# Ledger of designs, part 13: VH-VL binders against Matrin-3 (MATR3)

Target 1, 76 residues: Matrin-3 (MATR3), of Homo sapiens (Human) (p43243r398to473)
Amino acid sequence: RVVHIMDFQRGKNLRYQLLQLVEPFGVISNHLILNKINEAFIEMATTEDAQAAVDYYTTTPALVFGKPVRVHLSQK

## First folded at step 5 (VH-VL)

Design hd12 (framework fv_ixekizumab)
Fold by ESMFold2-Fast, scan of step 5:
Structure hd12 (fold): chain C 76 residues (1-76), chain A 123 residues (1-123), chain B 112 residues (1-112)
Amino acid sequence: as target 1 above (76 residues)
Amino acid sequence: QVQLVQSGAEVKKPGSSVKVSCKASGYTFTDYYIHWVRQAPGQGLEWMGVINPSGGSTDYNQRFKGRVTITADESTSTAYMELSSLRSEDTAVYYCARGYSSGYKSYDYFDYWGQGTLVTVSS
Amino acid sequence: DIVMTQTPLSLSVTPGQPASISCRSSQSLLHSSGKTYLHWYLQKPGQSPQLLIYEVSNRFSGVPDRFSGSGSGTDFTLKISRVEAEDVGVYYCMQGTHWPYTFGQGTKLEIK
């Protein structure tokens, strides 16, 4: 149920940009944005919500500050 | 069986354009990306670009500076690569190849390749 | 662009003997996803390239077990335990971690 976002650039309102990528797919229960590496983990309320977000971004660009990022289902 | 069948050899004049086709069969066309790779005579392989046939999103190697355009027609399961402003240095065999990606913009490996199309650019 | 360097550029082997090809990248190929997108292809004379090994060490379907891949970071190796006549051709490594994708210059394998 955790969405893993990678390869984003840092900037003002980064938290907002990252959460905006997954918010349309369901309720966000937790998030962790790593400070030293450009990766984030966003926990959705359900596994189905997380999978829907990942599936959507396999064919549609996920953009953070206008640049493409990778979105995967976390492998725990 | 997965197959990628390309159009036949072409001879072009400098300054003209060429459009090579790649017809896919044996799988769901929109489930895999199509990459284009070229090989000049006696030389190595050079990646040109890719298309996601589902929606038509493309990415190109900047080396081709707006000269390359890749398109796909879902109804015929065919991808196309058009290269404009041809130079003698563009003489090469052009390949299409099927790619797998676990995420947008993060492509993996090329599992099946077309037979190649020789494009000769000469006066 | 990531530069991929193969050594040797050519090698000639007696049938049944082993062969080893090295591939080095100018930057680490470890992706943030935890995967390393280093792949090996064989181009037999007059044919299209064919996939041999993907993601460093995984044999593609139908590839004989005498082919093996290994390595990490920037240094990768393709080994053939017992070379056969059908193995003749040019071997290419490719990186898919960074855009644009790049290939090594190729290693030509010939039978003595």
Scores: ipSAE 0.000, ipTM 0.588, lowest interface PAE 17.5, mean pLDDT 82

Design hd13 (framework fv_ofatumumab)
Fold by ESMFold2-Fast, scan of step 5:
Structure hd13 (fold): chain C 76 residues (1-76), chain A 126 residues (1-126), chain B 107 residues (1-107)
Amino acid sequence: as target 1 above (76 residues)
Amino acid sequence: EVQLVESGGGLVQPGRSLRLSCAASGFTFDDYAMHWVRQAPGKGLEWVSTISWNSGSIGYADSVKGRFTISRDNAKKSLYLQMNSLRAEDTALYYCAKGTYSYGSGYTEYDYFDYWGQGTTVTVSS
Amino acid sequence: EIVLTQSPATLSLSPGERATLSCRASQSVSSYLAWYQQKPGQAPRLLIYDASNRATGIPARFSGSGSGTDFTLTISSLEPEDFAVYYCQQYSNWPPTFGQGTRLEIK
C-alpha cells in the first residue's frame, strides 16, 4: 500500500509537492522522504488507494516542481 | 545465485504457435517485474513484453501485440510467453530478463534488466 | 517511442587503449539509461545503470556519464575480454528501447 515516488528535484515545500500527488486518491497514513536519494514512500490507508494513484499516473504525468517523476507501487 | 533458464524454443511454421518458459531461482520471484527481450540473428536487442509482480500490469511491443501473451506463475517461479500467429520476423533468440523494481498493477513498467537467461532460439520458417 | 542512436557503429581498437562509446536519445531520458555488454554466444550483461552506477562485479575500468540526451560509456584501458557489442537502453519512457549497438573489435 505504499506509493514509491522517485526522480524528483529538491526544493522548498518538497513534502507538500509529493503528498499532493497522492492525496486525491485516499487517506495517507504515513510518509518517508529519503535525505540522500531522491525517493519517497507514501503509505496509503488501503492497497486500493495506492493502486489508484499509481494507475492514474500511468496516463497522466506526475509532476514535482513542474518536472516529471516516476510513481510506482513499492516492493513487497 | 540468480538464475534464469529459458526453454520451449524450436523450429515452427509461419502461422503456428509456440510457448516459451523461463524458470527463475536465487531471488524472491514475486517481488519483481519480469521481461522478454529478443534478438534476431545478427541484429540488436528488442524488448518484447513485460509483466509486473502480480500480473496486474502487462505491456507488449507493437510488433507482437495481439499475438503474444505474457504470463507468470509465482508459485512455480516461472515466466511464460505464448506466441501465436508466428511470422518469419519473429525469428530470434528470446531472453528472459529480471526487472530491478517492483511496479504496481496498472503501471507501465520502467525497468532495466539486471540478470538475463541464456536464451532460447525460435526459428519461424516454411 | 524514444529512439537511441549509438555511435560509432563499429570501433576498432587495440588492448590498452581507451574506448569511448556514445548514446544519444531523441528526447530527454534524464538519467534513466543502462549499458549492456554482449560477447559472442552470450546473453547481455548489465554494466551501468542510472547512467553512471556500475553494476555489481563490473570492473572499475568501465564508467558511464551523461544525462538528458547525451550519454557516454568509457572503458579506460581495454582488456582482451572487452571486445564485444555494447547496447544502451532507456527506461524513462514507455516502451523501453535499446540503441542499435556499437561493435568494439580488435585490430
Scores: ipSAE 0.000, ipTM 0.618, lowest interface PAE 16.6, mean pLDDT 84

Design hd14 (framework fv_satralizumab)
Fold by ESMFold2-Fast, scan of step 5:
Structure hd14 (fold): chain C 76 residues (1-76), chain A 124 residues (1-124), chain B 107 residues (1-107)
Amino acid sequence: as target 1 above (76 residues)
Amino acid sequence: QVQLQESGPGLVKPSETLSLTCAVSGYSISSGYYWSWVRQPPGEGLEWIGFIYYSGSTNYNPSLQGRVTISRDNSKNTLYLQMNSLRAEDTAVYYCARVTYGSGYTDYDAFDIWGEGTLVTVSS
Amino acid sequence: DIQMTQSPSSLSASVGDSVTITCQASQDISNYLNWYQQKPGKAPELLIYDASNLETGVPSRFSGSGSGTDFTFTISSLEAEDAATYYCQQYYSLPRTFGQGTKVEIE
């Protein structure tokens, strides 16, 4: 149920930008943004919510600060 | 089917600006994929320059970020690379490439189609 | 930046030999690694993506394995047309980085 986001650039309000990618798909229960690498993990309330977000971004670019990032379903 | 073809001046002087063109055929560059420039100095390895996504957004190698612009013309189905403040160390074969990518279960990206490359020599 | 180091830098082998090339990442990159072949005077060609997946149309004698920091690329039965430089490339993080290349020569 965790959405894994990669390849974003750092910037003002990064947390807001990352969470906005996933909020339309369901309730966010937790998140972790790594400091040394450009990756984040966003835990959704359900696996279905996480899968919906990932499915959407397989065909629609996920943008952070206007630049595409990668989104996949974490195995963790 | 899908083909990329680079073109450029061949020879440029130090401190000047390099302008390269990549003509794409067989696929509309605005319909998908990332598109990229990669260079290779003679006898050396490969260095990624940057991406332009089908949306028009760009991302550059931080080592070159201040000198590089990648752009496109959707009507001509063409990619461009501009690099300013050239020095002898910028002498290389410049490739344009398509980047296939996936998200979800197919999370990856890879340079799956390459142009033939164009040699740029920076010399007085 | 993630540094990719290949070993050996070059090798020479005979047709029918099995050859292996190693690629080491400066940090854990999971399975986010590609392998490319570059023949003399030609552009690189994608052979393996996602550490172990064979690209469509690529002969089955090529294979990849590994995860984390240590990756291996193998040609199980070398052919004359395999004389080339082989590159690993990580896509775990930006910027995308390549190994320095391994030159495979046929004797």
Scores: ipSAE 0.007, ipTM 0.658, lowest interface PAE 12.7, mean pLDDT 85

Design hd15 (from i6 with heavy chain D99E S100G Y101S Y102G G104T S105E G106Y S107D F109M Y111V; framework fv_ixekizumab)
Fold by ESMFold2-Fast, scan of step 5:
Structure hd15 (fold): chain C 76 residues (1-76), chain A 122 residues (1-122), chain B 112 residues (1-112)
Amino acid sequence: as target 1 above (76 residues)
Amino acid sequence: QVQLVQSGAEVKKPGSSVKVSCKASGGTFSSYAIHWVRQAPGQGLEWMGVIIPIFGTADYNQRFKGRVTITADESTSTAYMELSSLRSEDTAVYYCAREGSGYTEYDYMDVWGQGTLVTVSS
Amino acid sequence: DIVMTQTPLSLSVTPGQPASISCRSSQSLLHSSGKTYLHWYLQKPGQSPQLLIYEVSNRFSGVPDRFSGSGSGTDFTLKISRVEAEDVGVYYCMQSTQLPYTFGQGTKLEIK
């Protein structure tokens, strides 16, 4: 139930940008934004919520600071 | 006091695999990054990879050519490092080490396991 | 990969005398966060590495004030103002600015 976001650039309000990609799809129960690599992990309340976010971004570009990022379902 | 306790020494044949464990006690496990670092006899420290247990995600040093797998079991607060296709040059002390806690606080490794000697010989 | 180079590889010091170890990186270690992720570790004989200095110049908890770190960009120095017998071991610099994390080759400090 974890959404894995990769290849984003850093900037002010990065946390806000990353969380807003996922907030429309359900309740966020946890998150981890790595300070030294451009990867973030956002845990949703349900697997269905996480899958909905990932499915949406397979056809709609996920943008952080106007640039496309990769959104996948984490193995865990 | 937080401790990382590793499994005991192993002697392995070339071509086999070894799986070393690292159990966290006296502190939080899941939100820390757990690194694996090895040291061949008389040599320096070499970083192998890392796992963040809460998300089950691992990153590896490309030098190990896909031979290393790092996993974690949150229910037992234990991380594992498995190295396959063992060669004599894999003889080393293998350390686990903890880095930071929670989101955005990754900086340095502060707590280290005692090390596990893996000897690869025929 | 960022390459870390230490000098000297070995030094012998009489007790009470100072010691200095240099560490150079192949790239700047200044991260976009404004922090420089350069750390110093000591490995005493038969023991695991232990953290001495983090982020260039900050002493880790319990580390004596005899130890100090300095530097910026690609050039870093660890100093011991007066060496004691317990300081024997191998000193490593490490960068954690970029994956993979990399270590210097180590500097062995011995007492004369």
Scores: ipSAE 0.015, ipTM 0.712, lowest interface PAE 6.8, mean pLDDT 86

Design hd2 (framework fv_satralizumab)
Fold by ESMFold2-Fast, scan of step 5:
Structure hd2 (fold): chain C 76 residues (1-76), chain A 126 residues (1-126), chain B 107 residues (1-107)
Amino acid sequence: as target 1 above (76 residues)
Amino acid sequence: QVQLQESGPGLVKPSETLSLTCAVSGYSISSGYYWSWVRQPPGEGLEWIGFIYYSGSTNYNPSLQGRVTISRDNSKNTLYLQMNSLRAEDTAVYYCARDSYTYSSGYVSRDYFDYWGEGTLVTVSS
Amino acid sequence: DIQMTQSPSSLSASVGDSVTITCQASQDISNYLNWYQQKPGKAPELLIYDASNLETGVPSRFSGSGSGTDFTFTISSLEAEDAATYYCQQYYSLPRTFGQGTKVEIE
């Protein structure tokens, strides 16, 4: 139930930009933004919510600071 | 126990490409952690080269000017380092190392090298 | 890049002595600093993480302190097996950077 976001650039309010990508799909129960690489993990309340977010961004570009990022379902 | 073991050619000519392997046992590299390469010229200090995260994401030291590629083979549980355009100044002992995992808010976050290979000496000379 | 400067580059001391080495960062790194010990011909080993935390299995005679830009590493009662080079390393920002090392020799 974890959404894995990759290849974003860092900037002011990065946390809010990342959370905004998944907030429309359900309740966020936890998140982790890695300090060494440009990757983040956002845990949704349900597996269905996480899958819905990933499916949406398969056809719609996910943008952080106006640039496309990769969104996948984590295998954790 | 987690163990890392580097291997390589020992001797490489200037302008050629270096290829090193790091065999990992006791832990699946696809299960977590960052996996780094660090080098040390004879009699000198340590220089971080770069890492690969278990997801496949990489980051490299800009001082190496884009000459480095780090990759892995999950089925062989092995890490790889390639470095192009070798110079005499690239002569060093090359180590692979496991970097500690980070956790979400509310958990311990530790960033350090906890397991190192024995190192493999690479000499760049004609 | 964050530059790490250690002092001294080398020192000699006797068993039972207390020795201190310092590490200075070119910018504020909070407490995001580790200390490693490297014996001749071997890979480095972690001693201290997050400036002051002793790694499991490491003798209590080793300690670290400091925050911001100035850090110290102390061996309270030097043993013969402590002859090694000691490195500080920051993980506040990429690339990860090490100090140049302090060689500790036993007289």
Scores: ipSAE 0.000, ipTM 0.631, lowest interface PAE 13.5, mean pLDDT 85

Design hd3 (framework fv_ofatumumab)
Fold by ESMFold2-Fast, scan of step 5:
Structure hd3 (fold): chain C 76 residues (1-76), chain A 124 residues (1-124), chain B 107 residues (1-107)
Amino acid sequence: as target 1 above (76 residues)
Amino acid sequence: EVQLVESGGGLVQPGRSLRLSCAASGFTFDDYAMHWVRQAPGKGLEWVSTISWNSGSIGYADSVKGRFTISRDNAKKSLYLQMNSLRAEDTALYYCAKVTYGSGYTDYDAFDIWGQGTTVTVSS
Amino acid sequence: EIVLTQSPATLSLSPGERATLSCRASQSVSSYLAWYQQKPGQAPRLLIYDASNRATGIPARFSGSGSGTDFTLTISSLEPEDFAVYYCQQYSNWPPTFGQGTRLEIK
């Protein structure tokens, strides 16, 4: 039920930018932005919510600071 | 126990300088953005400045821009505010505050831990 | 800069009563709004973050609601220790800004 986001740029208000990508799809229960690498894990309340976010960004670009990022369902 | 302790406040004349310090303990200091927030006597809270975990992002309120300089020393777990060209309007209790979100990549957020503040009085 | 306007400026109530405090933003801040309590001679204390999430250790009588431009802090049944000044703060847009505060005083 975890959304994995990678290849984003670091910047001011990064948490806000990352959480905004998934908020439309459901309730966020937890999140982790890795210190010193450009990867984040956002846990949704349900597996269905996480899958909906990933499916949406398969056809619609996910943007952080105006640049495309990768959005996948976590294998962990 | 998570704590922030400010020091360096005092009485100073207009046009002079003062350096505030904030000592952090009980958390991984270099994972969090830090802020200075001030409160004039009998008034509300006013955000002053921020510095990201690695000093890569710095911001200032328009009222202090060009006069104040924020810095941090992660090895010493300390935050600083160098205050130059002080004005009567800078008279306030100065708090240092920690953002709620860690992982080193957010600048402004809610503030979950505050120090008790250090008083700066600018008068002739 | 986003301006936060709190109302009322002063709210006079008795212990056991319900308190409702408002914070209105000049433009949308989504849900990136926090509430703080400040007692005389003390530093502010975080009560609510992300509009509705209680901070660690905050009693259940405190609740936050709202999104966009209109936000409310509710204290369901006032305790004597709840009489303090309350501030809202936005962190949606740079720079972060605070409301002017609502003083909750005993009637």
Scores: ipSAE 0.006, ipTM 0.652, lowest interface PAE 9.4, mean pLDDT 86

Design hd5 (framework fv_bexmarilimab)
Fold by ESMFold2-Fast, scan of step 5:
Structure hd5 (fold): chain C 76 residues (1-76), chain A 124 residues (1-124), chain B 108 residues (1-108)
Amino acid sequence: as target 1 above (76 residues)
Amino acid sequence: QVTLKESGPTLVKPTQTLTLTCSFSGFSLSTSGVGIGWIRQPPGKALEWLAHIYWDDDKRYNPALKSRLTISKDTSKNQVVLTMTNMDPVDTATYYCAHGYSSGYKSYDYFDYWGQGTLVTVSS
Amino acid sequence: EIVLTQSPGTLSLSPGERATLSCTASQSVSSSYLHWYQQKPGKAPKLLIYAASSLQSGVPSRFSGSGSGTDYTLTISSLQPEDFATYYCQQYGSSPLTFGQGTKLEIK
């Protein structure tokens, strides 16, 4: 149920930008942002919500500060 | 730019330990998301994943072979070493090392660059 | 472990024809974790498609991938002589990482 976001640049309001990518797909239950390695883990309320977010960004660019980032589903 | 090459013995006797080295260039194994995997292919058969080592020294093994496998890295030498104990004729295969990209708790991997492979024959 | 079954085992076609290769997973796999490789005799596999539908850089546009859930397809729109090879699908939606048994594309 965890969405993994990678390859973003640091900047003002980073947390907001990252969470905004997944908010349309369901309730966010937790999140962890690892600024040093530019990775974030966002736990959704359901596996279906997490899957929906990942599937959407397979065809639609996920943008953080106007730059594309990678969005994948964690097996955790 | 990215290159990988396997090295080690090409002939191994049953019960011996196999040690293979993957030497690479064009990337660093200290880069987040980067890892090296080992994959083998018996003659005329499918690919089988063996083990993976990540930038942070985290290690993953195929559960079917875990008791026989050890993977380690020397980041300063740009090398990854795989050791497989108790070799059997059924382990005869071409062994590849490959550059892997990992994401999501190291649960998403694909191999974008491969070594040429080294055929290891196990016979008495 | 997730078993990937590729069909057909062997596909015999002529240059210029369309090839359609299937990969079926024993349980659902996210498209983000399904990848395709091409392997020629005596050579290492080459990454062709990642995340079910994304074309690897340097791979000709005649190659395309699609699918979701348990059913995935690799399509070659107009076969060239260099395309006759064995193709493998691979998943890491679930541990351990697994490959299909391969589909051999041969000249009829």
Scores: ipSAE 0.000, ipTM 0.593, lowest interface PAE 15.4, mean pLDDT 81

Design hd6 (framework fv_traxivitug)
Fold by ESMFold2-Fast, scan of step 5:
Structure hd6 (fold): chain C 76 residues (1-76), chain A 122 residues (1-122), chain B 107 residues (1-107)
Amino acid sequence: as target 1 above (76 residues)
Amino acid sequence: QVQLVESGGTLVQPGGSLRLSCAASGFTFSSYWMTWVRQAPGKGLEWVANIKQDGSEKYYVDSVRGRFTISRDNAKNSLFLQMNSLRPEDTAVYFCAREGSGYTEYDYMDVWGQGTLVTVSS
Amino acid sequence: QSVLTQPPSVSVAPGKTARITCGGDNIGSKSVHWYQQKPGQAPILVVYDDSDRPSGIPERFSGSNSGNTATLTISRVEAGDEADYYCQVWDSYSDHVFGGGTKVTVL
């Protein structure tokens, strides 16, 4: 139920932009942003919510500060 | 002529509440992120909370989340910090500060107020 | 999640150079800012974006940032430079992160 986002650029609004990518798909339970490696883990309330977000961004670019990022379902 | 002036700091008992104010002048207040930074007596600086230009985004340090609320009134050029469920470890001088503007980074504080002392003690 | 390490104190003679370090993992990939605070006063910004200086700050103040260490350099130190100095970065996890501060004493 965790969405894994990778390869984003840093900026003041990073937290906001990362959360905005998944908010349309459901309730966010937790999040963890690892700025040293430019990766984020966003836990959704349900597995279905997380899967919906990942599925959407397989065909629609996920943009952070106007640049594409990678969005996957976490394997943990 | 750019200035920030804090007020509201006083002695409060543990579990009490207090509202701090910060009056801004000499700049377009509504164009800047604003922040609160605190400093316990004899200790270093600790970021507390910040708020986006239009008030739509607010962020807090973990130790105050759920207890403190940052807000602003752009028509009155004022920043606020509502502090609830105060603890002795919240004792500090509270500074309001303007986050510097920039397209890619609004991440430094270029103007600071004088600070207001909050003491939480029985 | 950034943790910034500063030496607790630095002593320097008048006219000499003081160097204050700020250690952090891959800090060279972040923008580092420096503040000066004198007793009973609010902090003032002395260096921002690693090496830029606000108007009104003497050119004796300079900064650098590479690898795991950022440095504030104060050349030709004056008695009035006695203060606590703090480094600061913005971190996506922690927002604003300050170093523990360095007390600069001019002998």
Scores: ipSAE 0.006, ipTM 0.639, lowest interface PAE 9.6, mean pLDDT 85

